# Designs tried in a protein design chat: VH-VL binders against RNA-binding protein 12B-A (Rbm12b1). Part 19

Target 1, 77 residues: RNA-binding protein 12B-A (Rbm12b1), of Mus musculus (Mouse) (q80yr9r283to359)
Amino acid sequence: FYVHLKNLSLNTNKRDLRNLFRDTDLTNDQIKFVYKDERRTRYAFVMFKNQKDYNTALGLHKTVLQYRPVLIDPVSR
Short names: E, the ipSAE of ESMFold2; O, the ipSAE of OpenDDE; V2, 0.75 times the mean of E and O plus 0.25 times the DockQ between their complexes.

## First folded at step 12 (VH-VL; framework fv_vedolizumab)

Design m2 (from m0 with heavy chain Y102W; at its last look DockQ between E and O 0.96; V2 from the best seeds 0.80)
Fold by OpenDDE, look of step 12:
Structure m2 (fold): chain C 77 residues (1-77), chain A 119 residues (1-119), chain B 112 residues (1-112)
Amino acid sequence: as target 1 above (77 residues)
Amino acid sequence: QVQLVQSGAEVKKPGASVKVSCKGSGYTFTDYYMHWVRQAPGQRLEWIGEINPSSGYTKYNQKFKGRVTLTVDISASTAYMELSSLRSEDTAVYYCARDQGWYDAFDIWGQGTLVTVSS
Amino acid sequence: DVVMTQSPLSLPVTPGEPASISCRSSQSLVYSDDNTYLNWYLQKPGQSPQLLIYGVSNRFSGVPDRFSGSGSGTDFTLKISRVEAEDVGVYYCMQGTRYPYTFGQGTKVEIK
């Protein structure tokens, strides 16, 4: 179960995302920030281990993190 | 209001160094890449390099062959561009520009700093 | 380096008439993420450049709908449906797909 995070602050780290998704079982290895030629972008992918956590994550769409609403989209397989 | 304010015009001799400052205000300074671009008389805009104020990551145009150093002072919300071993060809207006974060587009520009290199 | 070539370099226009500027890249500007990092800027006389279009066709905030961008791959176009006096200046295309970022020569738009 994957979600695509958009509009992340450059100051956002994995701990911040784990705090955002605190009601889920999320570890650092489940989070991957997207880079463009070594540049940190405003995107990340997060893999959840179960449907419940995945649904919880989707429900946090547009939650403000570090002054930016985080866009959370489901990833189609 | 979001804006970038640059330091004043500089006049330098060949071989000298120049350090231009760019102060950001009205936004979270560490949340945007800062680019530097110059414009010589009669020439096209030329990209110099970029810096991530949060991480310190930098990328330079190899044309400058290590003569450029980009730095930031987070506490002062200020970016700096230092160009060493100045030559007459470095005479130009230098701009700092904020990267909006989408398509690497520069949405906010400083007013520009004229750097004149002459003997 | 990716070479950006604009045409024409000089564009005299009668107020109210449309204008079209071409920008061609020496190689495809499609990045591995399927995005095209092509942006347009306007530098009005005595001013700093200002963003008009980003990502080929997205108008920047506050930019009139008279401005539009299009294109793909290596060929891009900026169009002004009805040129106004305030549109006078030099227009630049810029690619951010590959390092170093590079700009076109600029197209000087003037009122006839």
Scores: ipSAE 0.888, ipTM 0.959, lowest interface PAE 0.5, mean pLDDT 96
Fold by ESMFold2, look of step 12:
Structure m2 (fold): chain C 77 residues (1-77), chain A 119 residues (1-119), chain B 112 residues (1-112)
Amino acid sequence: as target 1 above (77 residues)
Amino acid sequence: QVQLVQSGAEVKKPGASVKVSCKGSGYTFTDYYMHWVRQAPGQRLEWIGEINPSSGYTKYNQKFKGRVTLTVDISASTAYMELSSLRSEDTAVYYCARDQGWYDAFDIWGQGTLVTVSS
Amino acid sequence: DVVMTQSPLSLPVTPGEPASISCRSSQSLVYSDDNTYLNWYLQKPGQSPQLLIYGVSNRFSGVPDRFSGSGSGTDFTLKISRVEAEDVGVYYCMQGTRYPYTFGQGTKVEIK
């Protein structure tokens, strides 16, 4: 169960994402920031262990985090 | 208003160093990569390097072979570029430029700082 | 380094006429994320560069719709449908796919 986070602030860390998804059971190893080479991007992938948490996360689409609406899309896998 | 304001023109001798400042205002300074680009008289634009103000990550054009250092002062919302062991071919206008975060395109540029290197 | 080659290097135009600028790269500009990191800038006389087009074809905010970009892979074009006096200056393509980021030689657009 993966979601693709887009438009993240470069200031966003894993603690910020755990707080955003506080209604889910999320740990740091489920969060992967995306890099272009060694350059951090505004993207991340988050894995959820169950459908309930995955649906909860998708419901937070466009929530503002650090002045940016976070786009949360399903991953085609 | 989003703005990048650079320090004033510099005249240097070969072998010296120069440090150019770039103060950002009107936006969250740590949310954008800052790039440095130079333009020698009559020449194309040349990328020097980039810095992530949030993490301190840097990447440099190898052409400068360790002569360039990029830093930031987050509390002052200011980026710095230091170029050492100056040569006459380093005479150029130096720009800071903000990365918009899409396609590594530079959406806001400083006014430029002329650095002249002469004997 | 990725070499960016623009053509023509000098482009005299009559106001109201179209203009077209070619940019070719020595390597494909498509990154593994399927994005093409090809951008266009205008440097008006005495000014800093300004962003016109990013990601091949996306007009930056406030850029008039007479500017358009197209192309793929290694071959890209900037078009101005009707040149105005304010469009004079040097146009640069830039690639952001591979370090170091590189610019074309510039195309000087001027009123004839």
Scores: ipSAE 0.603, ipTM 0.897, lowest interface PAE 1.3, mean pLDDT 93
ESMFold2 (binder alone), look of step 12: mean pLDDT 95; pTM 0.963

Design m3 (from m0 with heavy chain T28R; at its last look DockQ between E and O 0.97; V2 from the best seeds 0.80)
Fold by OpenDDE, look of step 12:
Structure m3 (fold): chain C 77 residues (1-77), chain A 119 residues (1-119), chain B 112 residues (1-112)
Amino acid sequence: as target 1 above (77 residues)
Amino acid sequence: QVQLVQSGAEVKKPGASVKVSCKGSGYRFTDYYMHWVRQAPGQRLEWIGEINPSSGYTKYNQKFKGRVTLTVDISASTAYMELSSLRSEDTAVYYCARDQGYYDAFDIWGQGTLVTVSS
Amino acid sequence: DVVMTQSPLSLPVTPGEPASISCRSSQSLVYSDDNTYLNWYLQKPGQSPQLLIYGVSNRFSGVPDRFSGSGSGTDFTLKISRVEAEDVGVYYCMQGTRYPYTFGQGTKVEIK
């Protein structure tokens, strides 16, 4: 179960995302920030281990994190 | 209001160095890459380099062969561009520009700083 | 380096008439993420450049809808449906797909 995070602050780290998804079982290895070459982008992918956590994550769409509403989209792989 | 304010015009001799400042206001300085672009008389815009104020990451146009140094002072919300070993062809208006974070587009520009290099 | 070639370099236009500017890149601007990092800027006389279009076809905030961008791969176009006096200036395309970022020569739009 994957979600695509968009509109992230450049200051956002994995701990911040784990705090955002605190009601889920999320570890650092489940979070992947997207880079363009060596540039940090405003995107990240997060893998959830179960449907419940995945649904919880989707429900947090547009939650403000570090002054930016985080856009959370489901990923179809 | 979001804006970038640059330091004043500079006149330098060949071989000297120049350091241009760019102060950001009205936004979170550490949340946007800062680019530097110059425009020589009658020439196209030329990308100099970029810096991530938060991480200190930098990327330079190799054309400058190590003559450019980009830095930031987070406490002052100010970015700096230093160009050393100045030559006459470095005469140009230098701009700082904020990267909006999508498609690497520059959404806010400084007013420009004229740097004149002449003997 | 990716070479950006604009045409024409000079574009005199009658107010109310449409304008079209071409921008061609020496190599494809499609990045590995399937995005195309092609942006358009306008530099009005005596001013700093300002963003018009980002990502080929997205109008920047506050940009009138008479401006539109299109294209793909290596061929891009900026169109002004009805040129106004305030549209006078030099238009630049810019690629951000590959380092170093590079700009076109600029197209000077003037009123006839």
Scores: ipSAE 0.881, ipTM 0.959, lowest interface PAE 0.5, mean pLDDT 96
Fold by ESMFold2, look of step 12:
Structure m3 (fold): chain C 77 residues (1-77), chain A 119 residues (1-119), chain B 112 residues (1-112)
Amino acid sequence: as target 1 above (77 residues)
Amino acid sequence: QVQLVQSGAEVKKPGASVKVSCKGSGYRFTDYYMHWVRQAPGQRLEWIGEINPSSGYTKYNQKFKGRVTLTVDISASTAYMELSSLRSEDTAVYYCARDQGYYDAFDIWGQGTLVTVSS
Amino acid sequence: DVVMTQSPLSLPVTPGEPASISCRSSQSLVYSDDNTYLNWYLQKPGQSPQLLIYGVSNRFSGVPDRFSGSGSGTDFTLKISRVEAEDVGVYYCMQGTRYPYTFGQGTKVEIK
């Protein structure tokens, strides 16, 4: 179960995302920031182990994190 | 509102160094890459390099062969470009430009700083 | 380096008429993420460049809808459907797919 996070601040780290998704069982290995070569982008992927956590995460779409609304989309893979 | 304000024009002799400043205001300075671009008289725009103010990551155009150093002072919301071993062909207007974070497009530009290299 | 070639280099226009600017790259601008990092800027006389179009066809905020971008791979076009006096200046394409980022030579748009 994967979600695509968009519009992230370049200052966002994995702890910030664990706090955003605090109602889920999320560990750092489930979070992957997207890079273009060595260059950090505003995207990340997060894997959830079950449907409940996945649906919880999708419900946080547009939550403001570090002054930016985080866009959370489902991923088909 | 959102703007980049650069330091004033410089006149330098060959072999000297120049350090141009670029102060950002109206936005979170560490949330955007900063780029430097120059334009010699009558010439096309030429990319110099980029810096991520939050991490210190830099990437330089190899054409400059380590003559360029990009730095930031986060507390002053200011980026700097230092170019050493100046030559007459380095005479140009130097711009700082903010990267919007999508398609590596530069959405806000400074007013430009003329650097003239002559004896 | 990726070479960006614009045509024409000089484009005199009559206000109210369309204009078209071509930009070609020496290599495909499609990155491994399937995005095309091709952007367009306008430098008005005595001013800094300003962003017009990013990612081939996306108009930047505040850019009039008479500006449009198209193309793919190595061949790109900027169109102005009805040129206005404020559109004069030099138009540059830029690629952000591969380091170093490179610009075209510019196309100078003038009122004739």
Scores: ipSAE 0.610, ipTM 0.900, lowest interface PAE 1.4, mean pLDDT 93
ESMFold2 (binder alone), look of step 12: mean pLDDT 95; pTM 0.964

Design m4 (from m0 with light chain Y31W; at its last look DockQ between E and O 0.96; V2 from the best seeds 0.81)
Fold by ESMFold2, look of step 12:
Structure m4 (fold): chain C 77 residues (1-77), chain A 119 residues (1-119), chain B 112 residues (1-112)
Amino acid sequence: as target 1 above (77 residues)
Amino acid sequence: QVQLVQSGAEVKKPGASVKVSCKGSGYTFTDYYMHWVRQAPGQRLEWIGEINPSSGYTKYNQKFKGRVTLTVDISASTAYMELSSLRSEDTAVYYCARDQGYYDAFDIWGQGTLVTVSS
Amino acid sequence: DVVMTQSPLSLPVTPGEPASISCRSSQSLVWSDDNTYLNWYLQKPGQSPQLLIYGVSNRFSGVPDRFSGSGSGTDFTLKISRVEAEDVGVYYCMQGTRYPYTFGQGTKVEIK
């Protein structure tokens, strides 16, 4: 169960994402910030271990984090 | 309004160094990569390097690595480019440019700083 | 380095005419995320460059709809449907796919 986070601030860290998804059982190993080569992008992937947490995360689409509405999309298989 | 304001023109001798400043305003300074680009008279734009103000990450065009240093002062919302061991070929207008974070496109540019290197 | 080649280098136009500028890269600009990092800038006389088009075809905010971009892989085009006097200047394509980021040599558009 993967979601694609978009429009993240470059200031966002894993603690910020754990707080955003505080109603899920999320640990740092489930969070991967996306890099293009060695430069950080505004994207991340988050893996959820169950459907309940995945649905909870999708429901937070466009929540503002550090002045940016975070876009949360399902990942295509 | 989002703005990048650079320091004034410089005249330098070969072998000297120059440090150009770029002050950002109207946006969250640490949320955007800052790039430096130069343009010698009548020539194309040339990318120098980039810095992530929040992490300090830098990447330099290898052509300039060893002579260029990019830094930031977050509290002043200011980026700096220092170019050492100047040569006459370094005579150019130097721009700072903000990276919007999508397609690595530069959406806001400073007004440019002319650096003239003459003996 | 990825070499960016523009054609033509000089493009005199009559106001109201269309204009078309080609940009070719020495290697594909498609990154592994399936995005194409090709951007267009206009440098008006005496000014800093300004962003027109990003990611091949996306018009930047405030850019008139007479500007459009197209292309794929290594072959890209900027079109101006009806050139206006304010459109004069040098147009640059830029690739952001691979370090170092590189620009084309520019296409000077001027009123004839």
Scores: ipSAE 0.627, ipTM 0.907, lowest interface PAE 1.3, mean pLDDT 94
Fold by OpenDDE, look of step 12:
Structure m4 (fold): chain C 77 residues (1-77), chain A 119 residues (1-119), chain B 112 residues (1-112)
Amino acid sequence: as target 1 above (77 residues)
Amino acid sequence: QVQLVQSGAEVKKPGASVKVSCKGSGYTFTDYYMHWVRQAPGQRLEWIGEINPSSGYTKYNQKFKGRVTLTVDISASTAYMELSSLRSEDTAVYYCARDQGYYDAFDIWGQGTLVTVSS
Amino acid sequence: DVVMTQSPLSLPVTPGEPASISCRSSQSLVWSDDNTYLNWYLQKPGQSPQLLIYGVSNRFSGVPDRFSGSGSGTDFTLKISRVEAEDVGVYYCMQGTRYPYTFGQGTKVEIK
């Protein structure tokens, strides 16, 4: 179960995201920030281990993190 | 209001160095890449380099062959561009520009700093 | 380096008439994420450049809808449906797909 995070602050780290998704079982290895030629982008992918956590994550769409509403989209496989 | 304010015009001799400042205000300074672009008389805009104020990551146009150094002072919300071993061809208006974070587009520009290199 | 070529370099326009500027890149501007990092800027006389279009066709905030961008791959176009006096200046395309970022020569739009 994957979600695509958009509009992230450059100051956002994995701990910040784990705090955002604190009601889920999320570890650092489940979070991957997107880079463009070593440039940190405003995007990240997060993999959840179960449907419950995945649904919880989707429900946090547009939650403000570090002054930016985090856009959370489901990833189609 | 979001804005970038640059330091004043500079006049330098060949071989000297120049350091231009760019102060950001009205936004979270560490949340945006800062680019530097110059415009020589009658020439197209030329990209110099970029810096991530949060991480210190930098990328330079290799054309400058190590003559450019980009730095930031987070406490002052200020970016700096230093160009060494100045030559007459470096005469130009230098701009700092904020990267909006999408499509690497520069959404906010400083007013520009004229750097004149002459004997 | 990616070479950006604009045409024309000079564009005299009658107020109210449309204008079209072409920008061609020496190689495809499509990145591995399937995005195209092509942006348009306007530099009005005596001013700093200002963002008009980002990502080929997205108008920047505050930019009138008479401005539009299109294109793909290596060929891009900026159009002004009805040129106004305030549109006078030099227009630049810029690619941010590959380092170093590069700009076109600029197209000087003037009122006839």
Scores: ipSAE 0.893, ipTM 0.960, lowest interface PAE 0.5, mean pLDDT 96
ESMFold2 (binder alone), look of step 12: mean pLDDT 95; pTM 0.962

## First folded at step 13 (VH-VL; framework fv_vedolizumab)

Design n0 (at its last look DockQ between E and O 0.85; V2 from the best seeds 0.73)
Fold by OpenDDE, look of step 13:
Structure n0 (fold): chain C 77 residues (1-77), chain A 121 residues (1-121), chain B 112 residues (1-112)
Amino acid sequence: as target 1 above (77 residues)
Amino acid sequence: QVQLVQSGAEVKKPGASVKVSCKGSGYTFTDYYMHWVRQAPGQRLEWIGEINPSSGYTKYNQKFKGRVTLTVDISASTAYMELSSLRSEDTAVYYCARDEGYSGYDAFDIWGQGTLVTVSS
Amino acid sequence: DVVMTQSPLSLPVTPGEPASISCRSSQSLVYSDDNTYLNWYLQKPGQSPQLLIYGVSNRFSGVPDRFSGSGSGTDFTLKISRVEAEDVGVYYCMQGTRYPYTFGQGTKVEIK
């Protein structure tokens, strides 16, 4: 189960995302920030291990993180 | 009112160094890449490099062969571009420009007013 | 380096008439993420460049709808449906697909 995170602050780190999804079982290796070459983008992919956590994540769409609403889209990878 | 304000004009001799500043205001300084672009008289815009104020990541145009150093002072919301071993062909207006990364694209949405750097004997 | 070639370099236009500027890249600007990092800027006389179009066809905030961008791969176009006096300046295309980022020579738009 994958979600695509958009509009992330450049200040956002994996801990921040784990805090955002604190009601799920999420570890750092399930989070992948998207880079353009070595350039950090405002995107990330997060893999959830079960349907429940996946649904919980989708429900957090547009939650504000570091002053930016996080856009969360379902993704099939 | 988001804006970038650069330091004043500089006059330098060949071989010297110049350090141009760019102060950002009206936005979260660490949340945007800062680029530097120059424009020599009668020439096209030339990309110098970029810096991520949050991580310290930098990328340089290799044309400058290590003569450029980009830094930031987060506490002052200020970006700096230092160019060493100046040559006459380095005479140009130097711009800082903010990159929001609209939809993942690297577009410069806010520009400084420019800083003229003149290199002459 | 990716060479950006604009045409024409000088474009005199009668107010109210349309204008079209071409930008060609020496390599495809499609990145591995399937995005095309092609932007357009306008530098009005005595001013800093300002963003017009990003990602080939997206108008930046506040940019009039008379401006439009199109293209793909290596061929891109900026169009002005009805040129106004305030549109005078030098237009630049820029690629951000490959380092170093590079600009076109610029197209000087003037009123006849």
Scores: ipSAE 0.836, ipTM 0.949, lowest interface PAE 0.6, mean pLDDT 95
Fold by ESMFold2, look of step 13:
Structure n0 (fold): chain C 77 residues (1-77), chain A 121 residues (1-121), chain B 112 residues (1-112)
Amino acid sequence: as target 1 above (77 residues)
Amino acid sequence: QVQLVQSGAEVKKPGASVKVSCKGSGYTFTDYYMHWVRQAPGQRLEWIGEINPSSGYTKYNQKFKGRVTLTVDISASTAYMELSSLRSEDTAVYYCARDEGYSGYDAFDIWGQGTLVTVSS
Amino acid sequence: DVVMTQSPLSLPVTPGEPASISCRSSQSLVYSDDNTYLNWYLQKPGQSPQLLIYGVSNRFSGVPDRFSGSGSGTDFTLKISRVEAEDVGVYYCMQGTRYPYTFGQGTKVEIK
């Protein structure tokens, strides 16, 4: 169960995402920031172990984190 | 009102160094990559490098590696480009430019006014 | 380095007529994420560059719809459907696919 996070601040770290998804069972190894070469992008992938947590995460779509509404889209792979 | 304001023109001798400042205002300074680009008289634009102000990550055009250093002062919302061992061919207008932070195509949406650096003996 | 080649380098135009600027890259600008990092800038006389088009064909905010971009791979075009006096200046393409980022030589558009 993967979600694609978009529009993240360059200031966002894994602790920020764990706090955003605090109602889920999320650990750092489930979070992968996307880079272009060595350059940090505004994207991340988060894997959830079950549908309950996945649906909880999708419900946070457009939540403001560090002055940016985080876009949370489903991913199938 | 997003702005980038650069330091004034400089005249240098060969072998010297120059440090150009670029103050950002009207936006969250640490949330956008800052790029540096130069333009010699009658020549094309030339990318120098980039810095992520929040992490300190830098990437340099290898043409300038060893001579260019990009830094930031977060509390002053100011980026700096230092170019050492100056040569006459370094005479150019130097620009700072902000990455356009919503499309993801590494386009530069806000540019400083440019700083003329003249290197002559 | 990826070499960006613009054509023509000088483009005098009568007001109200179209203009077309070519930009060719020495390598494909398609990155492994399937995005094409090709951007266009205008530098008006005495000014800093300003963004016109990003990602081949997307107009930047506030850019009039008489500007359009197209192309793929290594061949790209900027068109101005009806040139106005405020459009004079030097147009540059830039690639952001591979470090170092590189610009074309510029195309000077002027009213004749």
Scores: ipSAE 0.550, ipTM 0.898, lowest interface PAE 1.4, mean pLDDT 93
ESMFold2 (binder alone), look of step 13: mean pLDDT 93; pTM 0.954

Design n1 (at its last look DockQ between E and O 0.83; V2 from the best seeds 0.73)
Fold by OpenDDE, look of step 13:
Structure n1 (fold): chain C 77 residues (1-77), chain A 121 residues (1-121), chain B 112 residues (1-112)
Amino acid sequence: as target 1 above (77 residues)
Amino acid sequence: QVQLVQSGAEVKKPGASVKVSCKGSGYTFTDYYMHWVRQAPGQRLEWIGEINPSSGYTKYNQKFKGRVTLTVDISASTAYMELSSLRSEDTAVYYCARDLGYSGYDYFDYWGQGTLVTVSS
Amino acid sequence: DVVMTQSPLSLPVTPGEPASISCRSSQSLVYSDDNTYLNWYLQKPGQSPQLLIYGVSNRFSGVPDRFSGSGSGTDFTLKISRVEAEDVGVYYCMQGTRYPYTFGQGTKVEIK
């Protein structure tokens, strides 16, 4: 189960995302920030291990993180 | 209202160093990349490098062969470009420019007013 | 480095008439993410550059719809459907696909 996070602040780190998804079982290795070469982008992919956590994540769509609403889209990878 | 305000004109001798500042306001300074671009008289715009104020990540144009150092002062919302071992050909207007950092849409949406750096003996 | 070549370098235009500027890159500007990082800037006399078009064909906020960008791969075009006096300046294409980022020579648009 994968979600695509968009509109992330450059200040956002994996800990912040784990806090955002605190009601799920999420570890750092399940989070992948998207880079252009070595440049951090405002996007990330998060893999959830079960349907429950996946649904919980989708429900957090547009939650504000570091002053930016996080866009959470379902994806198939 | 986003603004980038740069330091004043500089006159330097060959071999010296110059440090230009760029103060950002009207936005979250650490949430955008800052680029530096220069324009010599009658020449095309030339990309110098970029910095991520949040992480300290930098990328430089290798043309400058290590003469450029990009830094930031987060508390002052200010980016700095230092160019060492100055040469006459470094005479140019130097710009800072903000980059949104979106994949697929990397562009400079706001620019500083420019800083003239003159290198002459 | 990617070489950006613009043509023409000088473009005198009668107000109300269209203008077209070409920008060619020495190699494809398509990145591995399938995006093309090609932007257009205008530098009006005595001013800093300002963004016109990003991602080949997207008009930046506040940019009049008389400006349009097109192209793919290595060939790109900026068009002005009807040039106005305020459009005078030097236009630059810029690639952000590969480091170092590079600009075209610039095209000076003037009113006849």
Scores: ipSAE 0.874, ipTM 0.955, lowest interface PAE 0.5, mean pLDDT 96
Fold by ESMFold2, look of step 13:
Structure n1 (fold): chain C 77 residues (1-77), chain A 121 residues (1-121), chain B 112 residues (1-112)
Amino acid sequence: as target 1 above (77 residues)
Amino acid sequence: QVQLVQSGAEVKKPGASVKVSCKGSGYTFTDYYMHWVRQAPGQRLEWIGEINPSSGYTKYNQKFKGRVTLTVDISASTAYMELSSLRSEDTAVYYCARDLGYSGYDYFDYWGQGTLVTVSS
Amino acid sequence: DVVMTQSPLSLPVTPGEPASISCRSSQSLVYSDDNTYLNWYLQKPGQSPQLLIYGVSNRFSGVPDRFSGSGSGTDFTLKISRVEAEDVGVYYCMQGTRYPYTFGQGTKVEIK
């Protein structure tokens, strides 16, 4: 169960994402920030272990985190 | 509202160093990469390097290897570019520029006013 | 390094008429994420560069509709549908696909 996070602040760390998704069972191993070469982007992937947490996460679409509405999309890859 | 204000013009002798400052305001300083770009008289724009103010990550154009250092002072919302072992060829206007960072695009949306650095005997 | 080549280098224009600027890269600007990191800047006389177009075809906020970008791979075009006096200056294309980031030579647009 994967979601694609977009429009993240460059300040956002894994702890910030765990707090955003505090109603889910999320650990750092489930979070991967996306890089272009060595350069941090505004994207991340988050894996949720079950449907309940996945649906909870999708419901947070456009929640403001560090002055940015975080876009949360299903992974359709 | 977003503003990048650079330090004033500098006149230097060959072999000296220069440190140009760029103060950002009207935005979250650590949320954007800062780039440095220069333009010698009559020449094209030339990318010097970039810094992530949040992490301290830097990347430099290899042309300036060993002579350029990019730093930030987060508490002052200020970026710095230091260029050492100056040569007459380093005479240029030096710009700071904020990276837009939109949807994977790495493009400069706001620029400082430029700082003329003149290297002469 | 990726070489960016603009043509023409000088472009005298009559106000109200269209203008077109070509930019060619020595390598494809398509990155592995399928994005094309190509942008256009205008440097008006005595001013800092300003962003016009990013990601080939996206107008930056506040840029008039008369500016448009197009192209793919290695060949890109900036068009001005009806040139105005305020459009004079030097136009630069830039690539951000590969380090070091590089600019074209510039195209000086001036009123004739």
Scores: ipSAE 0.516, ipTM 0.881, lowest interface PAE 1.7, mean pLDDT 91
ESMFold2 (binder alone), look of step 13: mean pLDDT 92; pTM 0.943

